# VHH binders against SET domain-containing protein 9 (SETD9): the designs that were tried, part 10

Target 1, 299 residues: SET domain-containing protein 9 (SETD9), of Homo sapiens (Human) (q8ne22)
Amino acid sequence: MPGRLLRGLWQRWRRYKYRFVPWIALNLSHNPRTLRYVPEESKDKVISDEDVLGTLLKVFQALFLNDFNKQSEILSMLPESVKSKYQDLLAVEHQGVKLLENRHQQQSTFKPEEILYKTLGFSVAQATSSLISAGKGVFVTKGLVPKGAVVSMYPGTVYQKYEPIFFQSIGNPFIFRCLDGVLIDGNDKGISKVVYRSCNGRDRLGPLKMSDSTWLTSEIHNPLAVGQYVNNCSNDRAANVCYQEFDVPAVFPIELKQYLPNIAYSYDKQSPLRCVVLVALRDINQGEELFSNYYTIVS

## First folded at step 22 (VHH)

Design k14 (from g4 with S56H)
Fold by ESMFold2, fold request of step 24:
Structure k14 (fold): chain B 299 residues (1-299), chain A 120 residues (1-120)
Amino acid sequence: as target 1 above (299 residues)
Amino acid sequence: EVQLLESGGGEVQPGGSLRLSCAASGFDFSRYYISWYRQAPGKQREWVSEIYSGGHTRYAESVKGRFTISRDNAKNTLYLQMSSLRAEDTAVYYCAKQIYDSTGWPFQHWGQGTLVTVKP
């Protein structure tokens, strides 16, 4: 029956509209209650770039230490001063564990989401959205997210405004447009996945990974890298996060770059690597789904 | 030239209260999170609390509900309001700011500390 086919297409359109960046203006006109200050007022950030950096480095360092036994090749390439600092940190942590858990002489290895919880006081993960038509969403799975905390990162290949993305933007609901025209393709499937993997392989220096590719897999090493599945707010769901753009500083611990879920499309490093974080607008309790109040039109 | 100077420590009875202060200089205080740590005699230094530029806070489980961190950006001063103090809270309290070496590696700049003694 023709009504059934139209209903199927309508359901796909409803699911797509929450992620279809080129048509954000049309969606906002249809649901005007979600039109808020955020894209233009993102110059007035909720948390400073310095604290975004400090937060990410704290998490990335904790993830690195948790997986220390698998980092031997990377460690051999680091300056001796940096290696000794990690060995000192691990020695203190091991001694503390030994004093508390004498029967376990080995360092405990935790899942990345447990490290996130121990480091920031909360964890997030993707799951089926509470919105029937939206598919996946992102939830606070453990702990409480305080207002102003960095809760997630938007993964993907980063394109400067002059770089070609045609073709990847066609039918792609995971294109994030930054205020200055930089684009991030957070699609973990199809040509978007292939492009990200190609750029990741291009930039790799022996054992040194210059970006995180695990957000494309079922075993994510950076648990923050799920931001592409955060749905836009709607009439039924008020926003509880916003997006903040962040440029990675030129001086950044090389061994921690493996946790950055972004990579530049162009090998020519004329601009700093753009990352996008999601920041809590309110306290967010365990079990709540994340919803953003950000919309961008992609030309 | 990051400088951190703690004050406000002293002796207090169990269940009592104290407010610690940390005067900061040599950096743009309003843009950085600042932390409190403590070190009891014979123990390792442990994280207590921190407050971010956006105002959000985090607390160690051992102090949640008893300690309150705050900041006054006009005075470049960090505070720790301590209540319901216990003997186990006896320690030298330090404020700390994350800083970076030439490789970008993060480490802590410490103040000199202020002693808090909760009487047995």
Scores: ipSAE 0.745, ipTM 0.907, lowest interface PAE 1.0, mean pLDDT 82
Fold by ESMFold2, look of step 22:
Order: sequence, then C-alpha cells, then structure tokens
Structure k14 (fold): chain B 299 residues (1-299), chain A 120 residues (1-120)
Amino acid sequence: as target 1 above (299 residues)
Amino acid sequence: EVQLLESGGGEVQPGGSLRLSCAASGFDFSRYYISWYRQAPGKQREWVSEIYSGGHTRYAESVKGRFTISRDNAKNTLYLQMSSLRAEDTAVYYCAKQIYDSTGWPFQHWGQGTLVTVKP
C-alpha cells in the first residue's frame, strides 16, 4: 500500500533534484555568503538583450514563413504593409528552388528543428538524457553552437513577485526564479499545464495567439522552447549553458507572439513579459547534451 | 539616424586579400549584431557574415574559412577580412543593421556599399 505513495515521492524527488537547482542556485547567488562565487566579470560576458531580441525575431520569422500556408487567418488581421513584407520575403526564399518547379505544392515545409538549423547554424531537441535517472534532456542535434549563442528558451507561466503560485510550486522542479523574484513555471503537466492554457486562451485575440502553447504538446512549433528539460550540471557533467533573463519589448510583431513560450499569470499592463533564454558558455559540439550551471539539490 | 559607411573595396588579383571596414554611428554599436551582405551583378543580395555582441560569428558556407568578420567597439567599426578571393566574390559589399518599424517588424538598414572586383 505505502509502496505506491513512496514510489511517487521518490520519482518526484528524482526528477526534482535535477531540476530544483535553478531556483536554489539563483537564491544562493543572491546570498551574501555565495555572491563570492558569482563574480561580476562573468555577468559582463552575457549576450546583449538587443541581440537576444534580434535572434528571436530571426527564428520566429523563419518559423512563420515556413508555416505561411497555415497562417491565413492571422494574416487577414495584419496591416497590408506587413503582409506584403512577408510575401516579399517568401519570394526571395523561393528563388533557389526554381529548378524544381515540376512540383507545384507550395507546402515545402520543414520541421521546426530544421528551420532552427537554417537560421542559427545549429539545432537542438529533447531526447532521453545521458544521465540514467534524469529522464529527458536537451541535445545539440546538428551543427556547432558557438559560445554566446542563444540555444533555448525556458517556457512557462510568469508570476510577478508576490503573486500566489498555488499548488503549482509545491514539489515542482520546473519553477525558475529570476533574480528580481519573478517566477516561471515550466511544468508541462497537471495544474501548471491547465494554468498556462487558461492564460493562453484568456489573451487570445481571435486567430491571434499571444503566446505559444505548443510546448505543452507533442508537436512543438518553437524548437527553442525545451529549456525546462535542460538538466543541471553535475560532478561528471560540466555546465555548457547559462540562463539570461529577457523582457519582451512593448512593440513586438503581433503575429510572432505565437512563438513566445511564456505568458503572464495576471493582466499587468505595466510589466513587460519576462522570458528566459539559455546561452552557450562555450562552443558546444553536435551530439552534446546541454547542462546548466545551477546547483543540484539532493535530499 | 543610423549611419553605416563602408570602405576598403577595390580591385584585387585572384587569391588576394582585402579588408573591408564599416564605420557605424547613430546607435549603441556594442549592443547589436552587425552583418555583411553582398550583391553580385545580376544576382540577389545575399548574406555573407555577421558578428554578435557577445563576439560569436556566423558565415555563409561559400565564405567559411576565407572570410573573417570582426568588430572594434571602441571605434564603432565592423571589419571583413577577405582572403583567398575568387572571381565569384566580385560584388558590392554592404554593411547592415537590423532595425524595426512601428509594428516591430525587422528590416535591414543598409550602407552605401563598397565594390570589390576580383580580376583574372
């Protein structure tokens, strides 16, 4: 009888110990006793917010163009000037395939991870972790990730400081704590999933989605949105990525918001939407698993 | 407000080298990735290389191993060191910075261009 309860607790604890460290590591780095281990010069080597924005827009635009034939309802809501710009981009993209005009289907779509490779020169995907008990991990599947590149995004519902995180936070290894106390719940199961979907539906404007809900499904549209499965570093696995917080600018292409894997828990027009990206700490080779530099918490 | 001024173009023999410069002003150069593009006669403008604020670089496959992009943030200058030049590299080379319209839509602000001619 009690074996089933203990098994459930041990499985949660096993997954928890590989995931909980992002919150604890950030809190330890804020503790005066631990700030000595996070020198200021390491913070100066993180990519700029302007380059994060530029990178995300490149990827999101490429994803939108790849799926353009399925975006007709969204396009009908956009200004004509924006529609024409996408049509111009699509025309330029298709010039290299003139020799293959014997196929007249306009749906030469690629998988999102292939679009990521074409856009950034590398791709990532989740798969079984190289750590036996860690479950999922995130791997570089193609190409080389240069030091300083944006490699992934941490998905989830964003809670401002002091907002209640009901039962979502109890025993939840996917809570990411930003330096200013903002929390992101990256759990794609249970109540966390329901809350994210509710907020996504709340903010939707007809065909216009204000966030990406597909990271909760088996068909992920934003291949960067797998950061919640990046395992913490360990004794045998040095960190190769770190987290960087990013606030989405107030002026952002509305049709590309469908790829932002974050959504605010409450309506707060005064605060920008917080996202978190993962940035490479060194060159990362094809086939390597990603590991973050937060502390591992053990029982 | 954004200004990009390319220089350093000219004629060069096959296998030769040339260094292009792009002087930037009107924005915080150190915080933005900057790109090189080129346009050969009769062809579309194509991406060549770019360098990010963190220093990492990307290259078109056609120029990998031959071109090196760099930046000097103190001088607000982007460079493209071109080596082992081939006839196919003949083009007008443009420096480009991504900018945004009132909807947030990204597009390129172009410099005037500098002509590189590789002669037999």
Scores: ipSAE 0.632, ipTM 0.855, lowest interface PAE 1.4, mean pLDDT 81

## First folded at step 23 (VHH)

Design n11 (from k14 with Q108E H109Y)
Fold by ESMFold2, look of step 23:
Structure n11 (fold): chain B 299 residues (1-299), chain A 120 residues (1-120)
Amino acid sequence: as target 1 above (299 residues)
Amino acid sequence: EVQLLESGGGEVQPGGSLRLSCAASGFDFSRYYISWYRQAPGKQREWVSEIYSGGHTRYAESVKGRFTISRDNAKNTLYLQMSSLRAEDTAVYYCAKQIYDSTGWPFEYWGQGTLVTVKP
């Protein structure tokens, strides 16, 4: 029988992890009675990493182009070939439909949420949850989310499994644990917020922002970066999204890094930046709230 | 080397149907979304549809409900089933794959195209 006890425990705990389950409860289950053999983790991914990358780049480029008039310092630092490509994209969009009625002319008129809708065919936003006991939730506000689509991103500071989490983990319901032990702290308040801002400032290269800090504010630039407010499923609220881990490739458009809502706690050149996306498990209609089947482990 | 070869174009009557194919090679087809675009004479190339590795699809408003994109990963082939064709659908149809340069910039690699003519 090839099933490893450790693998069986890992699969079982991953399936039933809770965002708020205490560390003690997870450790008390060291002796499972019977384990079923399961295939490799590859069957857990709904969409390829390559298509996650392609989707994010499509959205990030659209956000950058929409905000083009505010990107002048960043553009001055880019290779001419990249600047030319953005100018070509802007010229094509402008030339294709021209309205000279003073309203809507020559202006970035779209909120980030509308750019998301125009790019992916749907938009999401946080609002008061449909669950009485949950504060915020995330809803599909426009369009239809097809099964398999990237719907959101889980923001926050990324900790490798050997890095210290002091104090940030105490009473923190926004800690996301990846399969390999990497942690993402999605708390937008307190020490978590300060740490994220410190890391963001540390990694900035002049006008080039290496991560998105706006998810910490009331005016977010990346509308996907609301995943920390997606509530867990329950008996009456079946999951409609799942979490999927994604490592940012070493070669990534530098001007688009400003939309990545994650940053590494330590400057570690040996590890790619870990992001987590939320992917639709079924078609999700306008007005529906998102619910996940993954839980964050809290110490 | 990425290769995309379209086929299946031809002449049809209004209201008719065609199925376009795009044979892909030089990359792991199953891991990438692939798109259809079209270019009518004298017009700019426009996006038509795309299908992702997870199977979900997107369509331009002008073709929604009339065109169906699909893929066969075992044959490395992308399809576009077109129905209820209109004169405005006359164009050269291209399949396209996103590729990346040394800076990570995404751009489209295009096939040679296949002509679809809907008789007036």
Scores: ipSAE 0.670, ipTM 0.872, lowest interface PAE 1.2, mean pLDDT 80
Fold by OpenDDE, fold request of step 24:
Structure n11 (fold): chain B 299 residues (1-299), chain A 120 residues (1-120)
Amino acid sequence: as target 1 above (299 residues)
Amino acid sequence: EVQLLESGGGEVQPGGSLRLSCAASGFDFSRYYISWYRQAPGKQREWVSEIYSGGHTRYAESVKGRFTISRDNAKNTLYLQMSSLRAEDTAVYYCAKQIYDSTGWPFEYWGQGTLVTVKP
């Protein structure tokens, strides 16, 4: 009996070590590829915040349009000017498709991954990692991810430096630590899931969803919201993506907030919502698994 | 105020090459992705290409392998090198920058465009 328990613990450890910060720190010398060196002036930005925002809005808008028929309640809450803009976009899209397919276009709803592919030229999804005992990984499922592209988002509850995360952090391999000490709990199970849902419920404004909670389910609406499953690089697996912090602007289309896979633990309107995106460090081919460099050294 | 000024358009024979330029001002050019669009006579405006701050590029399938988008941040200038031009490439070409209204709605600011005519 004790041997099975120990084996189980060991197996769990083998999986956890790739995400366990202290272990990574202790093995930094042995895993130089896990380190990213970033000039201080660059603030760890591979791409501009503007481009991050632009990319996210492109994707979110495309998702919204794809699910437009399901957005009636949300649309009812929006100004007529915004509604009109969406109608205009739909009209253009339909005209473009009519020209191409001569077919009676039932507004075919596409899968979120397909929308991602159409929008960015690539798609990503969760699958079993190529790393033994790592569990899940994230793969490019279709297309080519170009260097510098936003490839994923790290979902989860966002905690400020002063906010207690003690219970949620115990044994939680999905805690992401930002450079400034902000934490994101990307765990889709247990207490973390409950906390996220609670916050999501708290922030909901009638039909307006102020965050995406679908990343906690098997049916994700934001296909980018899988970043918590990106494994760390190793000596054998070079990093092909990096983490980049992004603060959501105060002015953000309210109807598109439903696709933001992050929520603040505390209802503090004074602080921008922190998101973390994964950005490609090189071109990544279809079928490749994403591997991140966990540590950024500011030089 | 954002300004975009396209240039370099003209007449060219099929199979020919042309280089378009877009001079940008009124914003930090280096921080924004910039796009090329085109509008053929009687057709809708279509996306052609875009280049991001990080340098990665995207192309419409119709121009892939023939057009090359590039940027010079020092000059605040966007370029579109067009090769193997076809009659179907005849259009007014626009450079565009995404901007946001007071609600955060993204929309594109366009230049005046430059006409490219591909004819024998």
Scores: ipSAE 0.888, ipTM 0.963, lowest interface PAE 0.5, mean pLDDT 88
Fold by OpenDDE, fold request of step 24:
Structure n11 (fold): chain B 299 residues (1-299), chain A 120 residues (1-120)
Amino acid sequence: as target 1 above (299 residues)
Amino acid sequence: EVQLLESGGGEVQPGGSLRLSCAASGFDFSRYYISWYRQAPGKQREWVSEIYSGGHTRYAESVKGRFTISRDNAKNTLYLQMSSLRAEDTAVYYCAKQIYDSTGWPFEYWGQGTLVTVKP
């Protein structure tokens, strides 16, 4: 009986070590490939914030249009000028399709992954990792990810450096630490899930969802919201993506916030919402698993 | 004020090459992705290619392997090198930039376009 428990704990540890920050830190000397070098003059960004924003808005708008028939309540709350713009976009999209497809094809709603592929030229999804005992990983399912592209988002509850996260952090391999001390809890289970849902409910404005909670389910609406399952690189598996921090601008379209997979723990209107995206360090082929650099060294 | 000015259009024979330019002003060109579109006579405007601040590029399937998008940030200029041109490539070509206003809605800025005609 004790042997089975120990084996179970060992198996859990083997999975956990790939995400456990202290373990990674202790093994940095043995795994130099886990380090990203950033010049001092660099703001530690591979791509501009504008490109991050542009990419996210492009994807979210495409998702919104794909699900347009389900957005009636949200649309009713938007200014007429904004509604008109969406209608114009739909009209253009339908005219393009009608020229290619016979009259009978009903407004076929595409899967979120298909929308991602159509929008960015690639898609990603979670699957069983190629690493032994790592559990889940993230793969390019279709297309080619170009170097410099946003490939995923790290979902979760965002905590400021002064906010308590003690209970949520215990045994939680899905805690991401930003450079300035901000923490993101990307755990989709247990107390973390409850906290996220609670905050999501708190911030909801009638039909307007101020964050995506579908990443906590099997039916995700934002296909980018799988970044918590990206495994760290190793000596045998070089990193092909890196983390990049992004603050959501205050002018972010309210109807598209439903696709943001992050929520602030505290209701602070003064602080921008922190998001973390994963950016490709090289071209990544279809079928490849994503592996991240965890630490950035300023040179 | 955001301004985009396309140039380099003209007549070319099938199989020929042409290089388009787009001069940009009124925004930090180096920080934004920028795109080429085209509109053939009697057809809708279609996306052709885009290039991001980091240098990665995307292409429509119809032009992949024939067209090359590039940028010179020092000159605030976007380029489209077109090779192996076909009659179907005849169109007015536009450069476009999406800028988000105070409402967060993306506004697309367009140039006046430059005409490319591929004919025997």
Scores: ipSAE 0.871, ipTM 0.950, lowest interface PAE 0.5, mean pLDDT 87
Fold by OpenDDE, look of step 23:
Structure n11 (fold): chain B 299 residues (1-299), chain A 120 residues (1-120)
Amino acid sequence: as target 1 above (299 residues)
Amino acid sequence: EVQLLESGGGEVQPGGSLRLSCAASGFDFSRYYISWYRQAPGKQREWVSEIYSGGHTRYAESVKGRFTISRDNAKNTLYLQMSSLRAEDTAVYYCAKQIYDSTGWPFEYWGQGTLVTVKP
C-alpha cells in the first residue's frame, strides 16, 4: 500500500514541469541533461537586455499597428507626438502594400501568429506535446527560429520573494522560480487565474490595459505568451531553449503594456516588472517542439 | 552622441561583390542589435538585415543567401558582405540603430549612408 502512494507522489512530482526545488532533488540523478550549468550570473544571459527589450517592442508595436482600429480609446490618451509616430508608421506600411497590391486599403487584420512571423521570421503555437502524457507543448509553426532569438514569454503573476504564494503553489506545476527567488505563476486555471485577473483589473487605467490577460483565454493577443507550456527536456530530447529573466524598464511604452503577459502581485511601483523570456539555444526548425532546461545552476 | 558612419560603397558589375562597413560610436555597441537598410532611387527605405548581441542574424528575402551581416564588437564595426549583386541592389545603404528614448519610443539613429551602384 505505501508503494502505490509513493509512486503516485512520484508521478505527480514528475509532472512538475518547471523550476521546483523538490522535483530537482528527486530527479537530478535520473535526468542530468535537465540541468543547465552557468558558471557566472553574468553569463546566464544569452542576449542582452537591450535586445530582449528591442525584440518585444518590435513585436508589440507590430501587434498594435495590426489592431490599430481597435486602439482608438488608447490613442486618445496618448500625446500627439506619439500618435503622429504611429500614423507615420501606418502610412509607410500602406504605401508599401499599395505598391505591391493595387487592391483596396482594407486594413486586413492579420492573426497574431502571422504578425509574429512577419516581424521575427517565425511563429510559435500551442499544440499537443510529442511527449506522452505531457499534455500541451509549444511548437514552431512557421519559419526558422535562429539561435539566440526570443521565441516565447512565460506569462503569469509575479511574486516577490517575500510575498505569500502558498495557496497558489499547491499542486501547481506552472510555478517558475527566478534566480533571485522571484516567482511567476503561469497557471491559467483555478485560483491562479482569478488572482491574475484581479491584479489586471486593479492596474487598469481606464482604457489602458497594463497587462495582457488574453493568455488566459483561447484568443491570445500576444502569440509569445505561451511559454508556460514549454516542456522540459529529457535524455532523449535535448533542450533547444533556455529561460532568461528580464526586468521591464520604467520607460516602457504605456500603450504597449497591454501585450505584457506578466503582472505584479503587489502594487509596488518601486520594483520593475519581472518577465521571463525563452531564448533559442540553437536553430529550431519548423515543426519542432520547444524543450527547456528545468533548472539552471549557477556555480 | 550616437554616431554611425557607413563606408565601402561604390560601383560594381552585376555578379560582383562588395563589403560595406559601419563604424559605430556613442553607445555600447555590443549590447544592441544593429541593422542595415537601403533606399533605392524613387523607392522607400527597406530593411535589409540585422544582427543581435547574441550573434543571430536576420535577412530580407530579397538578399537572403547573397548578403552576410557580421559585427566586430572590439572595433565597434558592423559589416555587410554583399555577393552576387544585382541591378536591383542599387541603393544608398544605411546603418541603423534603434535606441529607446525616455518615452520608450524607438528612436532610430541613421548614418549618412553609402551608395552602391550595380551597373553593367
Scores: ipSAE 0.843, ipTM 0.939, lowest interface PAE 0.6, mean pLDDT 87

Design n11 (from k14 with Q108E H109Y)
Fold by ESMFold2, fold request of step 24:
Structure n11 (fold): chain B 299 residues (1-299), chain A 120 residues (1-120)
Amino acid sequence: as target 1 above (299 residues)
Amino acid sequence: EVQLLESGGGEVQPGGSLRLSCAASGFDFSRYYISWYRQAPGKQREWVSEIYSGGHTRYAESVKGRFTISRDNAKNTLYLQMSSLRAEDTAVYYCAKQIYDSTGWPFEYWGQGTLVTVKP
């Protein structure tokens, strides 16, 4: 290998080491440390599952209302009682917008990031990481994130324990392992992208989307769905977010499922859909990069 | 059945202070965020503040620095400490909890409200 080529490969390898270790590499060791990625004390949840649900529903409802004029096919499939509730919410929202935005066109659509800010008081986005070799990272772009807030979601295809994830795991730094062995493949490229799209198409019910596929594109509809680019903490960068696992309840507004950035590999519906949120461990100021407490295991 | 009962309203001079309470029952109070809203005469409902199960809080810009939300999970009670009160703070104050219909659709359950009047 020529010196210039080897140096280039080393630079790519350094950026890779700030991500999750591929699943196939972790399984090759077959030791107790490999099966225990998260310390027992991290099992304590900073925010309740009920408040995670409430937060997500608040954001997803706001995103749906912001895009309401493009939801007509979905609305036609909803019970009249649900449609009426949205019409009532729009009447209040448009009255307020009309009074405040005399200078703007009526019925203007805000960017999803602005909706996130209006709903939670902060926004996040991916950008070049402050770590020299890490590539992308996630930053607080507007507002202040208070300790305990849901700040992001980890997107991707969800594999139950012992479901196959072999080709998807090769060279894949975006595999997240839940405490119970459930895996989430957050890679937005290659085979991982194809698998997610296939599952998304499989689960579609006419105009109803059962998951969000836009996190795979340049036009993200759910601005929380950037968690796969949050870098791990290091000696020089203390963690400011942690991961919390959350199972989507069986009763969930069907029209809001389009914003869930996760989809089950198996269609059987016997297990609830697993989501993973990122939760702030401290107040995080505008401009700060997010760093998670998920440590990469070196076997 | 969810129940929310506000109290502590009254008349106060400009610049004064007042503490509102919201007694909650019919749900596991410690697991849910709870909010304060207000409605001035002739105006629409306005969000004021909320506090989450993890303890973090949010405030409307109009009250930031003057109002403090808190909770006592042992007493199932939400509080709003108001200081530096102004005439524009005159409103009926409500506590609210997100609830769900049979489809999982989220909406707000409201208390009866407590009137706060800041004298001119």
Scores: ipSAE 0.729, ipTM 0.900, lowest interface PAE 1.0, mean pLDDT 82
Fold by ESMFold2, fold request of step 24:
Order: structure tokens, then C-alpha cells, then sequence
Structure n11 (fold): chain B 299 residues (1-299), chain A 120 residues (1-120)
């Protein structure tokens, strides 16, 4: 085993120390501050589950309408009442008439980040972190994020309590642990990527995608699905977002499930799909990087 | 079961102020964002403002700095404080709540509206 491989592993570990502690390391500590640092107001939920749902549906519907010309196979499977509602929305916005007039330019859709801005009044994206040696981070690219707003989603495969996650948890800094022990693997590479894609293919119903797999690619369709790159706070960078857990209700527009960046590891109709959103703890200005209050690193 | 009742509209001089109210019932008011919309004669309804359960607000660009949305969860009441009113603010003002059909598809439930007229 070459010493250069060991140096590579050591440097990889140093880069991930501002992210989540591996599952094995979390089981070895008895200090609540050491295991997970969560401000009390985050446990009380800053925004209601009803408003999280309303926010996500507003964004997902806007994303769907933006790509309407590319949704024909999905639309063919929807009830006529739902299709007519989308047609009415397009008619009210006058986009349907303009789209038909510009058939040669039918690919004139906005970027998902622009749709996010038009819908919520701000946008976010990943870029090189302002923290030295932290790698990627997430920034407010346009607009102002008000305190209490949903700003991002944590993508990944969802594991219920006591479901096996071996092997994916070893050396994996993207494991998010929910308060009830549910785990989300937000790693977009390696075995984690393969597992997510396999679960996505398992649950697909013809043209209907039951989850978003584009967060694994260079062309993301849900611009909120960048939460795995939000770095933890530090001495020099106070937290400005917190995590809030959200269970997707059983009745959810099937055509909008393509934007949910989470998928259950096991096919289990008795457990709702867990999502995790990031919520602003204060007003966040354009150009600021997001920092979470997830945990404090113990040396 | 959802009911929304707007009040407080009337005539006002340019530069004047007016406070609209929306009395809500039939749902847990404190858990839902509520919006104001307006519709001028011959125009489409347009979004004005909204306030979320967590307290954060959003405003259309045309009303920023002049209108303030607020809520009183104890009274199940939404408010819109309008200041520096202009002729283009003349409209019927509606409060609205997102509701869902049997597929979970989101749409707006509207109140009856209250007329605001800003004199030339």
C-alpha cells in the first residue's frame, strides 16, 4: 500500500471535518454537544410543516411549468382534470400563446435557478467555499433570504432506523442523521450514487419519476437540492441556516415527485418519505455563504 | 369549510393610508401562509404580499416599502397596512389561502374582496 494513498486519505479527512461526522464516530460519544449541536429553536421548527409543503409545491409547480414542453409523456398519464389545470395556468400567464408562436424557439426555458428567484425572491447555488480548505459551499446568488424561509434541501437516499448502511457510512462525510435516527446519505459519488440510482429505477412508473436523480449530475433540475454542500459553522462563521425535518404527505402531486431529491432505501408503504430542508435563522444577504448549526467538531 | 372575509376598503386620497383586514376561519390559521392579491378593473389578479407561519414576508416589487403585511394568530386575522397610495393601487383586494384537491394539487381559495379606490 503506497504512502501516497495514505496521504490522500488523510487530506480527504481534513477537507471533510466541517461536515457530518461518520456514523461510526457518532456512536462512540456520550456528550450531546459532541454528537450533535442543534440550537433549541431548531428543534421547535422555525416554519410549520404545512408551510414547508406549500413552499415546495409552489417551487416544484413552477419548475414543472417551465419545462412543460418536455413533460408530454408524464402529462399523458395524468388525469384530464389535472392536465386542464396546467393548461389554465399557462393561459392565465399568457405563456401558452407565446410558446406556440415560437415553435423554432420552444427550448427557451429559464434556468432552474432563475425560476427559484422568480418564485421565492432569492436563489442559491454551490461554488467554492469561502472557508479555506472546505471545498464546495452554497451561496445566496440573488435576492435576500428572509429569516424563516426554506432555502435548500438535503438530497440523498433515506435509511430508516436499523436499516443497514455499511458500508456507505465508512469515510462518508455526507451522512445526515435525523433526530429520530433516520439517515440521509447525500454523497453524490461512489456506492452512494449507485444506491440512489438503483432505488430511483426501482420506484419509477414508466415515464413517471418518483424522485429527482439530477442532483447527482452537472445539470440539476431542483435548484434547492444542494444542501449536502452547506458547511457547518465555525468560530469565524456563525450559522445562518438550520435543518428542519419534513415528511412528505401520502397525497402529493405525482408529476411533482420528480423534484423530490430523496428516495427511501426500502420500499415501505408504512413510512412516509423523509426530506430535510434548510431554513434561514436570520436574513441572509446576496453573496453570503450558508453555514449550518448541525454539529460541533470534537478534536 | 375555509372562510376568508376581507374588510377595510374605501376611498382615499393619493398619498393616503388604509388598513385592510381578513378574518379567517375553518382551518388552523397559525400553521399556514396567507396572501394578499388585488385585481384592478379589466386586469388579471396579481399577487401583492404573503406572510408565512414562521413570520417571514414577501412583497411584490410594486408595493415594497409602501405596504406591510401582518397577522394576529390569536384573532385569526391577516392585515395589510397600505401607505403612500397611488392611483395604480386602485383594485379589489383579496386574501387567499392555498388549498389542495384530491390529488394534492395546490390552488387558491379566495375571499369575497374589499374595494380600494385611490382618487386621481
Amino acid sequence: as target 1 above (299 residues)
Amino acid sequence: EVQLLESGGGEVQPGGSLRLSCAASGFDFSRYYISWYRQAPGKQREWVSEIYSGGHTRYAESVKGRFTISRDNAKNTLYLQMSSLRAEDTAVYYCAKQIYDSTGWPFEYWGQGTLVTVKP
Scores: ipSAE 0.735, ipTM 0.899, lowest interface PAE 1.0, mean pLDDT 82

